# VH-VL binders against C2 domain-containing protein 3 (C2CD3), part 9

Target 1, 169 residues: C2 domain-containing protein 3 (C2CD3), of Homo sapiens (Human) (q4ac94r1171to1339)
Amino acid sequence: SSGLLDVGLRYRRSPRTAEGVLAARTVSISVQIIRACGLQAAAKALAEREPALQFSATVGVNASVTTHLSFLPQGEQRRTHPVACSFCPEFSHHVEFTCNLVTQHCSGEACFLAELLEFAEVIFAVYHENTKSASDIISIESCKEYLLGVVKVPTKELLIKRSGITGWY

## First folded at step 22 (VH-VL)

Design ya1 (from y03 with light chain V33L S34A)
Fold by ESMFold2, fold request of step 23:
Structure ya1 (fold): chain C 169 residues (1-169), chain A 122 residues (1-122), chain B 107 residues (1-107)
Amino acid sequence: as target 1 above (169 residues)
Amino acid sequence: QVQLVQPGAEVKKPGTSVKLSCKASGYTFTDYYMHWVRQAPGQGLEWIGQINPSGGWTKYNQKFQGRATLTVDKSTSTAYMELSSLRSEDTAVYYCARVPYGFRLFGAFDIWGQGTLLTVSS
Amino acid sequence: DIVMTQSPDSLAMSLGERVTLNCKASQSVRSYLAWYQQKPGQSPKLLIYGASYRATGVPDRFSGSGSATDFTLTISSVQAEDVADYHCQQYYNWPYTFGQGTKLEIK
């Protein structure tokens, strides 16, 4: 009942000799969210307890994907455009997270980005939304977003090889 | 039935440590972030920190950095919060609460434990 | 730290009246704002997320509005079961912070 999410991850260091120290330099984590497939199985499984999904589970879901780095706060999450009525949406979305080599915690304690990468993840959440009309944006809906699946990639893999991502929850 | 089960009470002396538990059931433990929040008597809610059960990554409120330690046991679907060097000001109800992935829900606490009353005195 | 300030501290309302509770953030939290209901002796319960979206199982009389720094929770027709403390919470940036709460009573 697993779906598949096609993504690309890259890690790029941007050296800068003007400051003469590595601590002043930034790195870039590039995330590409290309497409998904196999969403019908997830939609049907969820529709067993979510009547609002029953029609979409047979016709097609309105899918979007959010992505975030576990060591950044929720305000830093990124989101694709929705793709209407599909079980195999194509997003073709690119995100660049610019991270400092030093001091990414909100606690005020300094640390190197490599320390964060040992324990953190890049996370993708695929979800369905019913409608994006003005009434749906301001309407009294009890739950508008429906999670279809989550993909998690440990960040330590970014330094060695391109992470392959498969799986659907 | 989705629930987070916590012990009702703990009593500790100043200077000691406590390790509070939170047993999850009715859902896949690693599909949600786990957070800890406390509420002193007659006071508001205060965020302690979060843990991602899948990878074990943690983030703490700076106020608790160095005193609070969050861990999980994936085999028992149980989250733990240890608080060291207890003081009387740590007397509070300690809640565990989960956060779903998604978009607008991501960061909101959709299910809460019933809380553990920690009393630090004497 | 983003400071969340709620007003009023408490209020007493007649059944069926409209109630508006306010929450102000010290800096923009965009729409990363939740409201919780906490009845005496109970844990908080999620009412509103994303500033304006009602959580599952929450009655239609609850609604949220606002963005950036100024947020409101509205109860269109207060019921006896609505006696509780109400908390707002930002989840835009760490540390996550809560307002001190508003106590709602029926008179």
Scores: ipSAE 0.653, ipTM 0.834, lowest interface PAE 1.4, mean pLDDT 84
Fold by OpenDDE, fold request of step 23:
Structure ya1 (fold): chain C 169 residues (1-169), chain A 122 residues (1-122), chain B 107 residues (1-107)
Amino acid sequence: as target 1 above (169 residues)
Amino acid sequence: QVQLVQPGAEVKKPGTSVKLSCKASGYTFTDYYMHWVRQAPGQGLEWIGQINPSGGWTKYNQKFQGRATLTVDKSTSTAYMELSSLRSEDTAVYYCARVPYGFRLFGAFDIWGQGTLLTVSS
Amino acid sequence: DIVMTQSPDSLAMSLGERVTLNCKASQSVRSYLAWYQQKPGQSPKLLIYGASYRATGVPDRFSGSGSATDFTLTISSVQAEDVADYHCQQYYNWPYTFGQGTKLEIK
């Protein structure tokens, strides 16, 4: 079976005290990452190609989740704290993304965020971190993160309070 | 095998438009972003823009001032880049490149096409 | 735009020597940096992503280090097949930008 990620997405208007019209008109996209399940299947599948994951695929993974809004730069990505040795980690993570209501289109025309959201997505990526090797700077490979799966949620579903999502890369 | 296939060359006159193709194979087309990068002769690489084949969302380098248009055909797993109002300075090799999802990887180009040489000359 | 500056522009090394290529960003790009190898007449090939992670199939002699504004690509023992142009790229913010490239030759 594939994994399951329990997330909540909320859309809120956010007043901002700043100079400029663009700075004054912002919205907040709130993301809640609650828990994941079924990560063992993903880990086992990956372990077929990555022998370093064989042990973790049996005992438990050290899972963290990244969140990215596709219409924001990569620098705006957020990451949960890792939950150690679990195939069903509880994250209880909350993050808010501040978004400009109006952005500049490639043509120079103003584009509203609502228009972008029609074609955008929220990207969740679940990673396994090898904690035993994290402090070993000698081997870059030992510090490698392993992608267990990816969940892509269309932003049109931002009004969903809470949803269980299954999608693995 | 994962690959991106591009035509070898195009010759255009200034002021005209060109539409370059990039056919993807060996992977799920909609699971990766497609980017376009060009390289003038003897010069560095320049990012043109990106498209999400799944939803059609695009982001462009403002330097091109709307001259570039990125599209995809999901049925044929083909990405397109149209460049209008061509100039001699647009002479370059144009690459399509795949970008996978990932916290550290998203934004890095893991697979490249062979490139299309576009020559803009009177 | 974030300006990426590579150094040196070119260098010639002897076989087996340690090669160090530098890439500097005009502002912090955190670890959102990639290195590419481009052999003559070929497309670029991804070597390093996330500043320090080797792409699949990349030899162990290649390593990346650095964060924020200063980055380094190191070849521990340069081989004949390493003759190429090397490019750094930031993907921290739009637009994505590349360095001007460094040309590596063998003496």
Scores: ipSAE 0.494, ipTM 0.850, lowest interface PAE 1.1, mean pLDDT 90
Fold by ESMFold2, look of step 22:
Structure ya1 (fold): chain C 169 residues (1-169), chain A 122 residues (1-122), chain B 107 residues (1-107)
Amino acid sequence: as target 1 above (169 residues)
Amino acid sequence: QVQLVQPGAEVKKPGTSVKLSCKASGYTFTDYYMHWVRQAPGQGLEWIGQINPSGGWTKYNQKFQGRATLTVDKSTSTAYMELSSLRSEDTAVYYCARVPYGFRLFGAFDIWGQGTLLTVSS
Amino acid sequence: DIVMTQSPDSLAMSLGERVTLNCKASQSVRSYLAWYQQKPGQSPKLLIYGASYRATGVPDRFSGSGSATDFTLTISSVQAEDVADYHCQQYYNWPYTFGQGTKLEIK
């Protein structure tokens, strides 16, 4: 898509030293979803294949953003509240993922979270969903989601940048 | 047109390996997860694992950890599943299926390949 | 692993009857539940996602309901083309798991 998403990521952990494991320790990955812009081009492109979106593509979309950490199951994704009828929504959402400092692969092998972050991504999905009315609460099709764009931010830089990662993507 | 194309059949002997392919077309390959699911004759569906094509990160059903390897070739929009140390119990139809990003749809398999019948017999 | 249990294992219905298929999870999957239709000789097709949302092109006679552990797929007026195996699937947590399936036939 031609849209942009303004986000911030932060991770807190102790400086790297000799390996020490306390299985009960946890850390936080904080995700800020601040705003998006430029969604009209994405909406117009989608409306060429989906005529039901043509009106929304001219006046504004009802945008929401999901956040998914690549090393977590899909069920642990988080979602912003929707912002109605805009191509430049302000979300001002903060979500926090609490992760164990020591985690376990499917093989049963323990590892530190930092090892996962070397190859991981934070994935943001921006989507449109129609505005509900009283009649729409009984219609499943009225809640259909339309993907406007996907933003992927590698987490490797969180291992280096003490203040985190922020900016437009 | 969105589709996942798989070979119709493969025949292998026990103890060998197989690498099954799944060619995607009609969509941006790296914008969807790819999953693999198998179905033994007359049996239910069993999840094998998933791969994120953009970063190559994988997650396997523990039952297949160490035997299954999921890979992608982004230049050809093709996903692969390699299964080693084949047993007769691995005889099944192997499906690739994609998962869209989004919200309620995220995690459901919206498009399936037609499946490859793998027969493992001595 | 989250075990998905479907009931009944099979049933035969007359055309136009209302059909209810059940799927029970061994622990809460919230609303991360999909239903698939698999016609004889075909790959599965997505019917319902998010427990209650119809996939594109699915007739409105199909509906899903439930949350947490107890889910249903309802066919309001069964048609001849609905002869298939029906699978529920949770996508809340790894490993993702399917029910054993329900075979629907027409008398």
Scores: ipSAE 0.664, ipTM 0.837, lowest interface PAE 1.4, mean pLDDT 85
Fold by OpenDDE, fold request of step 23:
Structure ya1 (fold): chain C 169 residues (1-169), chain A 122 residues (1-122), chain B 107 residues (1-107)
Amino acid sequence: as target 1 above (169 residues)
Amino acid sequence: QVQLVQPGAEVKKPGTSVKLSCKASGYTFTDYYMHWVRQAPGQGLEWIGQINPSGGWTKYNQKFQGRATLTVDKSTSTAYMELSSLRSEDTAVYYCARVPYGFRLFGAFDIWGQGTLLTVSS
Amino acid sequence: DIVMTQSPDSLAMSLGERVTLNCKASQSVRSYLAWYQQKPGQSPKLLIYGASYRATGVPDRFSGSGSATDFTLTISSVQAEDVADYHCQQYYNWPYTFGQGTKLEIK
C-alpha cells in the first residue's frame, strides 16, 4: 500500500501520586493524528476482496484512526471520529495516554518507562466504516469496519524526535 | 497458506527447562503479535504471554513471570517459548497463536498452531 | 484478574435446535471478547471477535452478542459438525483470560 499517516508524538512528565511504588509517578504521552493520504489505493485493494466496498473505493472512505500503545492494554486504545467520504481525511485529533514511569519487568523487578519505550511501539490503524455493507442484523453494530492499513511507530523514536513523525503503510 | 507449525510432543523431567518452537509461514512474521496459550488435559485455556516480533517487547502472565521467556528469530520466522523449573502441573498442550491488528480484533487469536504436548513426569 | 465464567459446563442438543452459550466476566470487558470452537483433538478456531463479529469463513448460524459483562454465543440451528468445546476469552486487560469452556454434544 502507498498510504501516508501524519502523526505527532510527545511526552510530558506528570508526577502523580498513586497507591504503590510502581504507580507513584506517571507521564503523559501525547498523540496527534493530523491527516491521512492515499487511502484510495488501500480501499481499492480491499474492494477486490470485498465487493461492497467498490463504491467507497471510488468516491471516498469514511476513515477513522485507532491509536494503541503496545505496552498498554487493549482497553486503553483510542479512536478518532470518522471523517466521511475522503481519501485524504484531516482528523486534527489529540489524545493523551497516562503511563507509569515505573512498571514491573518480566523478571518481577522494576522497569523504567524508558526501557519499555526502547522496545515498544505506537500502533495506528486506519479503518473504513461502511454502513451499507452491513448485512448482519444480529450484530450489535449497524456498520462494518474494514482495516485499510496499519502504521507502527517505534517509541524509541520519541527519544530522538519530539514530534513530526510520519508513517507509511 | 498461513500456518503455525509446532513440534508434536516433548517429554521433560521436573526441575528442567523446555524450549518450544513455533514456525510461522504464509504471512509477514513481524506484522503480527505472537501469543502462547496452554491447555491442561481436559481443562480450559490459559494465557502465558505475548511478544511483538518486530521489537521484541513482551508481556507475561504473572503466573509465569520469571519462568517463561518468549523470544523470536525473525530470520526464520520462528517464535520460541522457554519454560523453566518445570512441574507436573505444567503438563499441557502449548499453543502458539497469532494476533492481528484491529480495533476489535487485536487480542483475538485468529491463527493457532497445532500445539505441542509437553509431558512433565519423573 | 478478570474471571470469565461460562455456562453451562456441558450441553446436549438435537440437530437443528437453537443453542445458547453464556459467558460472564467478573468486570466489564466492553466488547473485547472472543469465542473459539475447539473440536476434539484440534486447536481452537476463532469464531467471534469483538463480541459480535464473525471471523472469516464462519457460518452464518453462529452469532455473538453482549457487552460489558454478559455475552452470548448463539447457534441458530446446530449441526453435527458443531460438536466441540467452546471457549470465551477477554482481551480487554492483561492477563488475557478464558472461560472454563462449554462442551456441546449432539443427542
Scores: ipSAE 0.578, ipTM 0.862, lowest interface PAE 0.9, mean pLDDT 89

Design ya1 (from y03 with light chain V33L S34A)
Fold by OpenDDE, fold request of step 23:
Structure ya1 (fold): chain C 169 residues (1-169), chain A 122 residues (1-122), chain B 107 residues (1-107)
Amino acid sequence: as target 1 above (169 residues)
Amino acid sequence: QVQLVQPGAEVKKPGTSVKLSCKASGYTFTDYYMHWVRQAPGQGLEWIGQINPSGGWTKYNQKFQGRATLTVDKSTSTAYMELSSLRSEDTAVYYCARVPYGFRLFGAFDIWGQGTLLTVSS
Amino acid sequence: DIVMTQSPDSLAMSLGERVTLNCKASQSVRSYLAWYQQKPGQSPKLLIYGASYRATGVPDRFSGSGSATDFTLTISSVQAEDVADYHCQQYYNWPYTFGQGTKLEIK
C-alpha cells in the first residue's frame, strides 16, 4: 500500500587525523538515494486524514527524502532537494556520513563500528512539501511537511558485502 | 489502545540494583525505539538512555553509563531498565517512552508509560 | 551537554489569555525541539515536535515556533485544562536534555 525507494549503501575507510584513541580512524558510509515510486498510494492514504493533500494525491507530490543513521545523532541527518509534482521522483542524491571506527561502549570499553553496524539501520523518510502553503510564512500550520513513508535498511549486510547494499525498499 | 505499562513503585536500599519493566501493547513493538526518562520529585525531566527495537544497540547518558542497562524482550514486547549502585539521588519517577521513526519525530517521545516511582532509602 | 533553559519558571494567567512560554538552548539544536505537557500526577504528553509541529490530538490553540536556540510555545487562549508543567526537550544531540520546566496556573 506504500511506495518503494531505490537506494544504495556502501562504506569505505577514510583516514582522519587522530583526535584520540577512539577517533583515530573513520569510515565513510555512502548513501545514494536514486528514486522513489508508487508514492500515490501513500499520498492517498495520508489524504484521508489531511484534506489539504487531496489535490497532491491525485496530481503529484513534492517529495524529499531524509537519511538518518540510527547510531548517529539527529543533527547528522541529511535531506534531498524536493522533486516537484511526481509520484516517481528521481533524486540522484549522494551523501556520505563519517563514522568513527571505534566508539565508547556503555561500559566504558571500546566498541567497534562493526558491532554497531550489526544492529544499526539507515532510516529514510519520504516527505511531501505543500509548496502552496510553504509560501505562507504567516501560518505555522501551512509550513507543515507530511510524512509519506519510512524505509528502514539494516546495515548488517555491509559487514559481508563489499559491493554494498542496493535495491528497492 | 496504545499504551506502555509500568509497575507503580519500587523501594530499594542504597547500593542495590533495580530492574524496571515497561510492557508495550496496542502497537508493533519493533517499530519504535524505547527511551527511559526520570523525574526527581519536584524536578525536571532527565534522559537516561535509549535502545533500538532489536535490543542490540543502546545509547546512554554518560551520567548513567556503567550503571544503567537497557534491554528488550521482543517476545513479550517488554523493555527493561536496570540501575545498579543505587543512591538516594536516584529517587525519582522513571518513565519509559517510545520514539517513532521520522525526520523531525525521531527523538520526540510520543507515548509515555505512567512511570514507576523508585524510592531509594536506607 | 546542551543546556535548555525555560522561562518563566512559573506563571499565572487568566482564562482566555494568550500564554507564551520560552525555551532557550545553549547552542543550536536546529528544529529538533519538542514540547511536553505534564499535568499533576500524570506522565508527560507530547504537544509539539520539530519545534513547530503539533502532535496528533493536540488542540489548535497550542503552537510552537523558533529555531536554533530560541523557541516558544504559545497557547492562544488558555483554558482551565491547560494547568500543567510544560517541558521543552532537544533531541539534536546526545544526551537529550530537557528544560527545567514552566508551571502554568490559572488565576
Scores: ipSAE 0.412, ipTM 0.834, lowest interface PAE 1.2, mean pLDDT 90
Fold by ESMFold2, fold request of step 23:
Structure ya1 (fold): chain C 169 residues (1-169), chain A 122 residues (1-122), chain B 107 residues (1-107)
Amino acid sequence: as target 1 above (169 residues)
Amino acid sequence: QVQLVQPGAEVKKPGTSVKLSCKASGYTFTDYYMHWVRQAPGQGLEWIGQINPSGGWTKYNQKFQGRATLTVDKSTSTAYMELSSLRSEDTAVYYCARVPYGFRLFGAFDIWGQGTLLTVSS
Amino acid sequence: DIVMTQSPDSLAMSLGERVTLNCKASQSVRSYLAWYQQKPGQSPKLLIYGASYRATGVPDRFSGSGSATDFTLTISSVQAEDVADYHCQQYYNWPYTFGQGTKLEIK
């Protein structure tokens, strides 16, 4: 059985400040990363190709989740802190992307954010990262990341469902 | 075996268009971004654009504004790059390259095709 | 656009020597920096990602390091098979951009 990620997405205008109207020209895409489950199957599949992961596939993975909006560049991705040694981690993580109502299309022309959201996705990457040992620190070797799964949630429903969307994916 | 297969060469006249293919195998096609990069003879690498195969969303380098179109065929695991209004300066090797999702690796090109040499001359 | 500048443009080294290649970004790219090796007549191959992480199958003699705008690729003991062009690439922001390359030869 595939692993699942429990997430929530909401689209709302930024609160106004005493300074004025400029805050009203931005919106927030709020993303909740609540929890995951079923990660052992993914970890075991990786361990078949990477025997060094056999221990983690048996006892639990150190999972983190990155969040990427398809219309933003790589540098805008966000990351949860890792949850150690679990196949059903609880993240309870909230991240907010502040976006301009008018932004650039891929052609360079200005467009409304709503036009981008019709075709865009929120992409979640769930990955394991081994804990560093004393020898890794001494040897300057880095921990390798191992992708466990990818979850993609279309954003077009945010244009319709003002209370947002939530659920398992 | 993970592989991106491209045809070896194409010859075109200025003002025409070309559609280059990139056949992916050995991995789940929709789990990776696909990017296109070109290299003119004796010159450096130049990013053309990217496509998310699952959602179809694209982003282009503005230098190719209005001329480049990236598409995918999920049923055949094939990416395409169409370049219109060809000029002699479009003569180059055109590579497809994939990007894995993840954290530190997300944005780096981990697997490249062997490239298609496009020659544009009258 | 973030401009990536490599130095030197070319160099010739004896087998076993230590090589240091430089890459400078026109603004901070944090650690979103990759290095590629391109042997004559071949496509590029990923060596380093995230400024300092070796890609799978890359020999230990290759290492990467760097700050937000200044990055280095080091080959600790050059082998004959290392004759290639080396490119750095930022993937922090669009458009993704490459340095002009450094050509490494054996003398």
Scores: ipSAE 0.641, ipTM 0.840, lowest interface PAE 1.5, mean pLDDT 85

